# Designs tried in a protein design chat: VHH binders against q8wuj3r1227to1361. Part 24

Target 1, 135 residues: q8wuj3r1227to1361
Amino acid sequence: NDFAYIEVDGKKYPSSEDGIQVVVIDGNQGRVVSHTSFRNSILQGIPWQLFNYVATIPDNSIVLMASKGRYVSRGPWTRVLEKLGADRGLKLKEQMAFVGFKGSFRPIWVTLDTEDHKAKIFQVVPIPVVKKKKL
Short names: E, the ipSAE of ESMFold2; O, the ipSAE of OpenDDE; V2, 0.75 times the mean of E and O plus 0.25 times the DockQ between their complexes.

## First folded at step 22 (VHH; framework vhh_7ocj_1)

Design z5 (at its last look DockQ between E and O 0.77; V2 from the best seeds 0.00; counts 0 for: pae E 9.8 > 2)
Fold by ESMFold2, look of step 22:
Structure z5 (fold): chain B 135 residues (1-135), chain A 121 residues (1-121)
Amino acid sequence: as target 1 above (135 residues)
Amino acid sequence: QVQLVESGGGLVQAGGSLRLSCAASGFTFDSYEMGWYRQAPGKQRELVAFIYSKGWTRYGDFVKGRFTISRGNAKNTVYLQMNSLSVEDTAVYYCAAEYIEYSSGKFYDSWGQGTQVTVSS
């Protein structure tokens, strides 16, 4: 439970520090365009580095997040999850995994898993990402 | 200084409809997210509806498809169309505006004074 990674199409993206890691995937072609981590010192208070990072993510992007170790699970930073499609008023537990989306709609595959001992998501996302009325 | 002015509240019989409006003024930042919360006497404030800057919406579970939030064509106005009202919808309804300035990390929220909605049986 102390080891965390994000895997996209067979490639693993590990994290070296307690906090969260983020992988951004282009929703048109399915290519990974960014991998970065935010350690606990950045998540505390008003985490402008994380807010700025999310603001610069291109529209129509898939955004993956996973916790590493004992991360800061409360505070203003958690509002970025809502911006990426998570439910308002969520409570994060000791571990989290998230599949989100930056864009003008909320895909049905947006998913948050948060538990005390493990958090895991396995998800197949349709590419290109488009808005659908019925699945 | 952001100012939010609600209108459209009042007394309505059960099964009826109301449309709430909220106009924002004095807003310094270009994008913001707006919504409605309500608070009945002795209850905690709860989310009714929210519309994000990218246009998608969220509703409280109790809404059950009866209410619709929308933005007006005019700048900085949101509407809440409330249909099939019941006595449980009686509350003060508050407009809220939220903005986060990502470059500085500053978080801003503003609340209106509230508008009373009373549903009679």
Scores: ipSAE 0.006, ipTM 0.311, lowest interface PAE 9.8, mean pLDDT 76
Fold by OpenDDE, look of step 22:
Structure z5 (fold): chain B 135 residues (1-135), chain A 121 residues (1-121)
Amino acid sequence: as target 1 above (135 residues)
Amino acid sequence: QVQLVESGGGLVQAGGSLRLSCAASGFTFDSYEMGWYRQAPGKQRELVAFIYSKGWTRYGDFVKGRFTISRGNAKNTVYLQMNSLSVEDTAVYYCAAEYIEYSSGKFYDSWGQGTQVTVSS
């Protein structure tokens, strides 16, 4: 199975449609608080459903995203990745995996992996998520 | 109509410092994300620094701690403190403002006219 998928603490979160899968984790508790998917038809054009969903994600949330199938890799929706800490100007590839953060800072563990054939991230995130400053 | 006005550019010797300012007006929204880009002759426009709505920042790889972006006290103002300038930093620097309206899914982008920064050896 070449599908990108999201697994949190041993639990897999399936996606049925081509598009992107999203899993939201509470940055304090480390628990999954919500999961959803956005199919290509939603990603196309103005993806207001995705934007609205992201806007409602609580601060201090870890946001996991994974592509499925031939997802829409271009378009306005990709800007949500920037809102969640991805670097600007990145072009998505055939598959993507993303670990983002909804908050007032950009953690160093925010990661976007884009590959032509496969994207996979092995991610360890400290819980609770806190902003670290250099003394 | 959103207008971005840059200032603070000019000629400076290598090792010197400049502080760029950008004042934005005409916004229809309460907050824009703002940043600085630069374009040198014959090169692509590249990100210098960006400050997101919640305050976290992103810098170009070449910055290496030399530049600092910050918000001003005035609404929709942004500064770029540039220290330890080198000849390679010579470029036109552009202020940018961006906003994502989540309710509609619309994106709004605005650019300044640019300010010339010239670093002499």
Scores: ipSAE 0.019, ipTM 0.422, lowest interface PAE 4.7, mean pLDDT 85
ESMFold2 (binder alone), look of step 22: mean pLDDT 81; pTM 0.814

Design z6 (at its last look DockQ between E and O 0.02; V2 from the best seeds 0.00; counts 0 for: pae E 17.0 > 2, placed apart)
Fold by ESMFold2, look of step 22:
Structure z6 (fold): chain B 135 residues (1-135), chain A 121 residues (1-121)
Amino acid sequence: as target 1 above (135 residues)
Amino acid sequence: QVQLVESGGGLVQAGGSLRLSCAASGFTFSSYDMGWYRQAPGKQRELVAFIYSKGWTRYGDFVKGRFTISRGNAKNTVYLQMNSLSVEDTAVYYCAAEYIEYSSGKWTDSWGQGTQVTVSS
């Protein structure tokens, strides 16, 4: 929808452009490492900016994503979600929110919420991130 | 076939309490996510409380700690304890069972018939 944000430990990371907002959190210490937005023009076609951004995310990082407005909900960029732990063959709807992980295993708390009207995730992630933790 | 039967609704004074129950059958109760939704006349249906198969919970913002969802897997029943009720809580309350079809990302829902809760001042 038109007001979208990601909040980590009380700090909000707003998005002003339609597309996808991304926040990266260090899984060892729980600190936000980066906040980046990708507008729809970047998501169309082969979105090298997004691919490179994800490739440079350090291992053991929590990756949060949220849609803003009318975003490009299909195309090659959606493979990023699978690389961060989303189920293969997922189909995004008009809104999405995602909690993923860059690393060598898939934590149980990796979550995708996608729906036509709204998408929302509230989640507490234990720090440091360790294999097979329950949420 | 999923079947959900609500009970425990009725008339209650403001400030009072009510406990809703939803008896479930036709699925493995412990593997589905369960929730309560409500709908007042002329309003859209809204989430009241939701409990995941793993046991953690979510609540609608309006609940503000007054309601507690729980599940009794041994009795195939989900409960909603409603305390500090106000007139604003008057609605039909629906039990729902939900899961995600992982291959499609689509949520699948089953619904009960609803139970009326009326809060008088």
Scores: ipSAE 0.000, ipTM 0.118, lowest interface PAE 17.0, mean pLDDT 73
Fold by OpenDDE, look of step 22:
Structure z6 (fold): chain B 135 residues (1-135), chain A 121 residues (1-121)
Amino acid sequence: as target 1 above (135 residues)
Amino acid sequence: QVQLVESGGGLVQAGGSLRLSCAASGFTFSSYDMGWYRQAPGKQRELVAFIYSKGWTRYGDFVKGRFTISRGNAKNTVYLQMNSLSVEDTAVYYCAAEYIEYSSGKWTDSWGQGTQVTVSS
């Protein structure tokens, strides 16, 4: 079983604690601007730390999330995924990987992978991120 | 206390159009999502359209481009333009708002009382 991690342009961002790992990428330049993790104790109840963190993420940011271990797969924190472009009503499973976007539109490449045994996303995101209009 | 008031429902012939409105009040926060659900007799409530605080939208699978959700000049107002209505669209339509309730610190849903939409053949 692969341990959960996020890798951006060859650089790994591991997490040692059960919970959710987050990496934020600038949608214009493609550079990682921040990374953090939220342990289960934070995900439980009212996860203000997560809410506040997400609120401070600049618009036009790519937001990567990955679960680690037996993370809290239910609760108010999951709403953050929807705010970052995940479909509504999805149920998380034992593993999750998420490529989201904070902005005024939902890019087509927003992806939430929920698997019982593994969650992996290998994805190319065009940088800079721009809203495409289908003609 | 958040209140949602729907309007614009009624009776319309198949192929016709309706425009639903929802006015929200009582918000103490700047970011919230709003949308429309519907429930037909004997069926489960289902998503019709949703518009997030940042402006991007989602529609139910049955919409097929017939409906358009939009926000008014005020962020607390949403509209649902429904075109090419069919008998299958007959239902009670509910306005919904999703927001973080400060008193509890959790995301909370608020619902309107619903407005009846009836499409006749």
Scores: ipSAE 0.267, ipTM 0.626, lowest interface PAE 1.7, mean pLDDT 87
ESMFold2 (binder alone), look of step 22: mean pLDDT 82; pTM 0.818

## First folded at step 23 (VHH; framework vhh_7ocj_1)

Design b21 (at its last fold request DockQ between E and O 0.67; V2 from the best seeds 0.00; counts 0 for: pae E 8.2 > 2, SAP .67 > .668)
Fold by ESMFold2, look of step 23:
Structure b21 (fold): chain B 135 residues (1-135), chain A 121 residues (1-121)
Amino acid sequence: as target 1 above (135 residues)
Amino acid sequence: QVQLVESGGGLVQAGGSLRLSCAASGFTFSDYDMGWYRQAPGKQRELVAFIYSKGWTRYKDFVKGRFTISRGNAKNTVYLQMNSLSVEDTAVYYCAAEYIEYSSGRFYDSWGQGTQVTVSS
């Protein structure tokens, strides 16, 4: 499917173009602080606009991503996803949904769903985001 | 001019411990993600542990809590504490450094020459 949106606490953030939409949530307060989209033409090859955007995301931020359309660049940006907590060495398929984190630790709720036709994540994230000890 | 020099390898009895060190130079160490990989004879190099520039870590499943990666940014050094070693851990261990230059989209990947770890039973 070509339908894509990100929903945070009942508010939808739709994507206007094929590509990747990104929603950033402050991990201390749980407020959405930005919503940005990157079309497929930007994602082909080296998507420097996405790279620069991710670089400016504040620490302790929840980072949500969702694809729209069937083509997602297979370029080097997967290493950026790894910095947000995605598993190392995985390959993106045609669709993705991602709940990631920019900060000094990797929360257990970080998750990526990537498939050829449909990717979807429902996730509850504790606020404030804090490092948890294993019992 | 990235240089990575591993040390701390050697022969150790099963159940023993080793601490590997990787001294880094020629780059801003705190900006780099660092990792340890290993390669047994005739096998592909595989990830062991990885530590990101912001300090968080990832481990492959075979580690099972036995190894700990850490970094000392003031010393430009990454460490791998290896406990409860078994014969299956015998390999050459390599230090790796990774960097993304976001403004250009360029990637910089560097490797050390490796240090041998041999676990006897």
Scores: ipSAE 0.264, ipTM 0.624, lowest interface PAE 4.1, mean pLDDT 81
Fold by OpenDDE, fold request of step 26:
Structure b21 (fold): chain B 135 residues (1-135), chain A 121 residues (1-121)
Amino acid sequence: as target 1 above (135 residues)
Amino acid sequence: QVQLVESGGGLVQAGGSLRLSCAASGFTFSDYDMGWYRQAPGKQRELVAFIYSKGWTRYKDFVKGRFTISRGNAKNTVYLQMNSLSVEDTAVYYCAAEYIEYSSGRFYDSWGQGTQVTVSS
């Protein structure tokens, strides 16, 4: 059992269940708008609970995800990561941390860390989230 | 019935260009993420480029700015413009359509028959 949590601006969002925890941040205001967890039983098979939840996330949202314990690292649910900007085809390891974005573009700060021992992301995301044009 | 039909492949010399097309039908094109994969002889199928339903694109590292994926205007077609081709790009290129129906939790993946791209030295 590992110590896993998501912290946003000094506030921790722990999870008591093995699986994936999610924190959603408004990309314009930078406030946490929702958080939830998906246990392994949900991640197995067709994860309709996760898909439904993701569907409710407003555009221009920063989506934080972290694994806890022995989470289900394979399956259809991982496609959500790609939808939120993760690199396609990446195989998850024993632990994962993810900073994603739901919107019409992929910010450069989108990051997925996956490791067997410890996955961690420490990141500052500029608010509001804006699409940068290459000059 | 979902249908993906690739075209535009062929023989080209190194440094040359090709434009692949994938005509899609049988589904709501605008809802699907579209992509190009390729498979060289004796190798596994690998992702080349993807254009998501939201419009943003992703490319694999080996593309190095040489390829551009796009969606056609007023057409259910996805394109792959390939420039500065090398012999290593020789492969069968496949069009893919992917969709997650969040309301039901279902996902749908479809593939075309592929189009051969051969780059000569």
Scores: ipSAE 0.441, ipTM 0.742, lowest interface PAE 1.2, mean pLDDT 91
ESMFold2 (binder alone), look of step 23: mean pLDDT 85; pTM 0.852
OpenDDE, look of step 23: ipSAE 0.204; ipTM 0.588
ESMFold2, look of step 24: ipSAE 0.050; ipTM 0.479
ESMFold2 (binder alone), look of step 24: mean pLDDT 85; pTM 0.852
OpenDDE, look of step 24: ipSAE 0.019; ipTM 0.380
ESMFold2, fold request of step 26: ipSAE 0.020, 0.014, 0.011; ipTM 0.427, 0.393, 0.387
ESMFold2 (binder alone), fold request of step 26: mean pLDDT 85, 85, 85; pTM 0.850, 0.852, 0.854
OpenDDE, fold request of step 26: ipSAE 0.310, 0.268; ipTM 0.653, 0.637

Design b22 (at its last look DockQ between E and O 0.03; V2 from the best seeds 0.00; counts 0 for: pae O 7.4 > 2, placed apart)
Fold by ESMFold2, look of step 23:
Structure b22 (fold): chain B 135 residues (1-135), chain A 121 residues (1-121)
Amino acid sequence: as target 1 above (135 residues)
Amino acid sequence: QVQLVESGGGLVQAGGSLRLSCAASGFTFSDYDMGWYRQAPGKQRELVAFIYSKGWTRYRDFVKGRFTISRGNAKNTVYLQMNSLSVEDTAVYYCAAEYIEYSSGRFYDSWGQGTQVTVSS
């Protein structure tokens, strides 16, 4: 009853383990280039696997994240969200969904939804991702 | 040892400008995210502006386009250009440096001593 998935252009990427699921989309062409899950044991303590994964994401990539079940919502791993454009000082609740960006600017569409009951984001991202001025 | 030294504060007339500088040493500057915070007497310290190691920025809403944060990686310095100052901007301004070491998962943060900005009516 607690289904979690990420959907990109009609294709679903299901999550099978409690923790977080990550999908990476190339910002130039809009194609999914990576799909990875990080279970709670990885998120707790020193999350080397997650940090290394994020460090290797190419610049100009859209990064989607979604929680599954009772994920670890505290600790050093959560700083990754700020590096991908989430607001500073964020406090994660029982569920989270995130649309972020790895690159040299912060797109307007970067969004974090975190709630105790469910978290959901539906968003259209223009491709290719380019820097825009705010009016 | 991380060291952050602020300069450029002082007394300025309302509507005027100041440029704050924060010289950093004791770390690889290009790896750190940098920010400016401020604290007025009797108030909690609040974020003003933040600049990430890759160069993109975030501002609090009260800035309203009046301030610009920038970094000179060759000079290991972070700047805050403050324009159209008002009395509400009077505070001690603090430089901050933050870093996450991905290989170890360690998080580092450091603060400067602060520089006083006083805006007269």
Scores: ipSAE 0.118, ipTM 0.516, lowest interface PAE 6.2, mean pLDDT 81
Fold by OpenDDE, look of step 23:
Order: C-alpha cells, then sequence, then structure tokens
Structure b22 (fold): chain B 135 residues (1-135), chain A 121 residues (1-121)
C-alpha cells in the first residue's frame, strides 16, 4: 500500500503501479501538460519508452518524478535524469522525488522542500501583466 | 581517446536522400549504444534515432519510417540513412556514443562535432 503521488495545484496525479510517475509542467504557464507512469518492467532492461517520452518533452518544461513502491533505482533509465539536469553518477534512494528541467531551462523559483514523510515542490510562476492600450 | 567523426551531410532538395556516417575510435564500439541527434537553429538538441549495443533500434515519431539507423561493428561505424527529407529536417546532426554502467546506473557519453544537413524546398 504505497500512496505516493504527485499533486499540482491541488490536483492529484496518482500512480497505479510500482515504478516512477512523471508529470510535465509548462515552465511559462505553470500548467500540467502531460503525465504518465513507467512501471518496473519498463524501467528494467532497455527503457526506450521512457527515453522517447522525455525526448518529446518541450523545452522550458519542469519535469516532476516520484517513485512508487520498490521501484528500480538502478539501471539504464537513470540516464534520463542526467538529461534533465541531474548530476552525473547520481545514486537514487529507496524513495525518489526529482525535479528536472528540459533544455537549458533552470528557473530559480522552483524549490524542493523535503520533510519526514513528504517532499513538497514550490513554484512561483511569473505571470506577465498585460496592459490594454486604446488607440 | 574517444573520437567520433561524422560525414555525409550536405545540401539536398526536399524529397531527397542522404546517408550519414559516424566513424568511432578509442573505445570498445560493441559495448556502446550509438545514436543520432540533431540541432536546428534556435532549438535544442533532440534525439533522432538510436541503436543499442544489442542491436535494437528506436526512432522518434517524426522519423515516420523515413530514416534507418544501422551499425557496422567490423568498421566501428554507425549510419543514418535518411530518405524523403523535408525542410524541417535541416539541422546539424551529431553522432553519440553512450555507455551504461549497469552496476551503478551511471552513463557515459561522447559526441562528434556534427555534420550539417540542409534541405531546400
Amino acid sequence: as target 1 above (135 residues)
Amino acid sequence: QVQLVESGGGLVQAGGSLRLSCAASGFTFSDYDMGWYRQAPGKQRELVAFIYSKGWTRYRDFVKGRFTISRGNAKNTVYLQMNSLSVEDTAVYYCAAEYIEYSSGRFYDSWGQGTQVTVSS
């Protein structure tokens, strides 16, 4: 009974199986644009499904990942985390909460706060103020 | 010293074909996954095709069966046959060699200098 999930703006994104959950947020709008999960059977071996999925993520995206259950914490799939800004050689723990960025996008308004039994990601997306001009 | 040298790029008309080659040296070629990436002006580098050390191939959706990646282990060379090229395929194409250390999950990558592919309308 693992109740791990990702919540964005009050909306929960649960995962049904052990493995990793991925939520993609538009870095400009702060909205979730996609979400998916990868079970352990996919993480094992050659996880091309994960590689392809991450490759299609638009630039300026924030990528949230969370593990569920006894996920596969080692293997080729971890390479994708380096593509999203993780340090090379990162060793994952039994539970994972990861924030990555696509491309060169590295916003300073994204922070990760880890407490005893939860990890909370804070983001303050700047919203441009549009002023109407009368001709 | 790891070295990847791309060739085969150039100017081609839409609907045309090119065959890219990447000559690899300085590492055990058969242990590495090989891939082709591309970077268009103003865009980030993106995966095009991959061929694993075990021989499995993977392609991005935009390839749509137009490209074929292959490897010649005897020549330590990876190829990308590109058919039915379009203007949107214009980019610098890079060869990549990737090695995964399964015990740690750590990976190592090397890149070529790239070869320009320009598709005109």
Scores: ipSAE 0.018, ipTM 0.312, lowest interface PAE 7.4, mean pLDDT 83
ESMFold2 (binder alone), look of step 23: mean pLDDT 83; pTM 0.840

Design b23 (at its last look DockQ between E and O 0.05; V2 from the best seeds 0.00; counts 0 for: pae O 7.6 > 2, placed apart)
Fold by ESMFold2, look of step 23:
Structure b23 (fold): chain B 135 residues (1-135), chain A 121 residues (1-121)
Amino acid sequence: as target 1 above (135 residues)
Amino acid sequence: QVQLVESGGGLVQAGGSLRLSCAASGFTFSSYDMGWYRQAPGKQRELVAFIYSKGWTRYGDFVKGRFTISRGNAKNTVYLQMNSLSVEDTAVYYCAAEYIEYSKGRFYDSWGQGTQVTVSS
């Protein structure tokens, strides 16, 4: 089946429309603070809604993304993943799942899975999110 | 008007070092993500190093710890320290600046003119 969802601590956040689902988690307490989605038309046209949304995410936030449907990889919106810690020069396939971070450092658990048919991530993130110290 | 001017290129023997500089003007330097790309004759341009406005960095896989990117926000300059150079590092090195134009929903890339790095055996 063509299902997409994000699950955080047992609670599922389903998507009914093709596009990108976003869940934001506070990195200090580990609580979900927002859930929103962006249809393909927004992602492939004028993506200011997505860019503005990402700009308003508080620092020290875990940002989860999951795709649903086809052709999600099109358009300039995909460069926002690099600002959330994804590798530079990404070439997305048709599906993606992403665990990212908005803040002043890049945690090692930032992860992108992208495939033509299905993308999945299962991740445990330490809370609070802190900058790793040198020993 | 965004201007990026590279300097510090030249001829160096294999195993040697160079430091590239990119002076930036025409924008608020601390708000931009900055980086270096390179292009050898007959090859595609590839990422060397990138430093985000928030301070963290990424490198191309071929760098393998040999290069270090840094930024001097007070001097509006991004630097690339290149150590342990080999002949395969011979290329034109380009400075790049990236930003989001929220009113238009676009990413913009600005490029410098390039500086030649030649590594001899």
Scores: ipSAE 0.036, ipTM 0.457, lowest interface PAE 7.2, mean pLDDT 76
Fold by OpenDDE, look of step 23:
Structure b23 (fold): chain B 135 residues (1-135), chain A 121 residues (1-121)
Amino acid sequence: as target 1 above (135 residues)
Amino acid sequence: QVQLVESGGGLVQAGGSLRLSCAASGFTFSSYDMGWYRQAPGKQRELVAFIYSKGWTRYGDFVKGRFTISRGNAKNTVYLQMNSLSVEDTAVYYCAAEYIEYSKGRFYDSWGQGTQVTVSS
């Protein structure tokens, strides 16, 4: 499926190859801090690139993943999903849309809604109130 | 028939050490990725340590350098050296073998019966 992509705040993050794409959002600011993709050749074998990338993701991050094409849906790489909050024994389907969280961060204002061929992620990020003090 | 038999579990005091062993048989050991998982009562099974067939290792976030997974050369055995144990490490520890046959798109996994690890305060 060449039409698979992640869109955040109107910005599209496409992937050029079959595999998975990853978008990392700061849990406090609600902004994308990084994005990348992993082709099937990387997901096969020892997916150290993926593991290392996920390891560098800061705590309090929301991690979005989506598959493209006939991605490798089984294998050791899927363990990273458990690290990001997936249940043990998760069975991936032909198409994947995943929302994970780094660390203990589990905000209730993040919801994944899947309709037919579309997955929608809803996020309500709190807006910080800045109080100015006169000196 | 694939068999995984864990041993080495038991009762240990906090701060102590245990060494778990998993004896594997019935498959080409060198081709499989091996791992240790644990499950505490009321909690989900979680990854403790994994060692890929090519030697790369991965650990759970809670490990923090306390545990080491390794492969034995001659006896198709995978080990988990656990140091600085805490009460939070109390769980049933399971050995796992995983293999992906990419040419056929097949995934194989097998599990041991588990070994109880209890850490007392």
Scores: ipSAE 0.014, ipTM 0.285, lowest interface PAE 7.6, mean pLDDT 83
ESMFold2 (binder alone), look of step 23: mean pLDDT 85; pTM 0.853

Design b24 (at its last look DockQ between E and O 0.04; V2 from the best seeds 0.00; counts 0 for: pae E 4.4 > 2, grease 24.5 > 24.2, placed apart)
Fold by OpenDDE, look of step 23:
Structure b24 (fold): chain B 135 residues (1-135), chain A 121 residues (1-121)
Amino acid sequence: as target 1 above (135 residues)
Amino acid sequence: QVQLVESGGGLVQAGGSLRLSCAASGFTFSDYDMGWYRQAPGKQRELVAFIYSKGWTRYGDFVKGRFTISRGNAKNTVYLQMNSLSVEDTAVYYCAAEYLEYSSGRFYDSWGQGTQVTVSS
């Protein structure tokens, strides 16, 4: 679907290319730290670009992925989904909406609400309290 | 018509080995990704091993190097060599063929009837 995009805190991350979109959120701060896309030509074969990118994602990150158009739904690249928490028997089809986690990070405050035409991910990120000392 | 016929299952003692075969017909075998899945009683079907059309492989976490998937395109057959079997490996093993049609974006999958693998203690 040409209208597929990821939105985080009101900011949209669209892609102009068929393939997959990736948005990385810091699990502690709740902010987007990076975003990119991988077109079908990269997803085909051995997608080193994707592998390398995922390898650079810090632990404690939430990784959002969405497909656009007729993306390559099969291939070695799908291994990254398993690495990010997907079931081993996962079969991707015409559309994909995925939320994963880097490392052992599995926050319980992440909820996925899926409707027929959209998926919403909700999170409540703890805010650090800064204590000031009076001099 | 697409056909997948599994063979090689049976009863084996723990620590033993089995070699499963899946004979495929009715499609261009070389274009399809092939896999083995298993389902134990009361459990969900899970991936055992997968081999892409280009020859890359993927294994379930429980495999831990014990199993090897391979394909013989000339024979339109996919194999699963299972070594060091344990009671926990008891399940019905299914052969699967998967294909993405790029022109349409459609995903196709087919399944065999399954073959029983029983590992006794």
Scores: ipSAE 0.051, ipTM 0.336, lowest interface PAE 3.3, mean pLDDT 85
Fold by ESMFold2, look of step 23:
Structure b24 (fold): chain B 135 residues (1-135), chain A 121 residues (1-121)
Amino acid sequence: as target 1 above (135 residues)
Amino acid sequence: QVQLVESGGGLVQAGGSLRLSCAASGFTFSDYDMGWYRQAPGKQRELVAFIYSKGWTRYGDFVKGRFTISRGNAKNTVYLQMNSLSVEDTAVYYCAAEYLEYSSGRFYDSWGQGTQVTVSS
């Protein structure tokens, strides 16, 4: 029917339930350190479980997200994406894919794709993640 | 009780520069994301520049490198350096402070009273 997954270096992390799947990668080593999902019923209210999870992600982490099914967002969910590097004033549609970063700078490769039918990102991220220098 | 006080606005000729300041009190400044918005008469308020608590910045597309936001955490102040001003930059400029409380999911925003910037041709 509707399929969604996150793939990191050839390994797929499938979504079993409608909602948002999150995969966290250590920015220094490039290893996947966690993956979890948040079903739509959690996302329809104030999604404190997701907020708490994001708060626990270590600094210098690559954060991948992909939706499955019709994506619902309300209230301050977009603020979480913004704090992970998404642009301000973003308008979420019904599908979302996101490559973000939790840390003290915003990498150039931070990317959000959102549309009504399909969202997809393919990207190569340099490891280790380092801040661009101004020269 | 969050307080934001803008200063540095005024009348300036096209091509000129202004530096806006926003003095903040009543909150832990280093935990807040700070920004500048503007609103011209009859138009919607729009983002000018934003600086996150961790230090990175975002700008509205119209800025095109002319403005720079910075924060002085020791002085609880956010700044907007505006260069190469044009008549299209005429607006009331508002300081904003934003906080997302992760434990509750509550979002807080606070706004200053605004400072007028007028750019003459």
Scores: ipSAE 0.249, ipTM 0.622, lowest interface PAE 4.4, mean pLDDT 81
ESMFold2 (binder alone), look of step 23: mean pLDDT 85; pTM 0.851

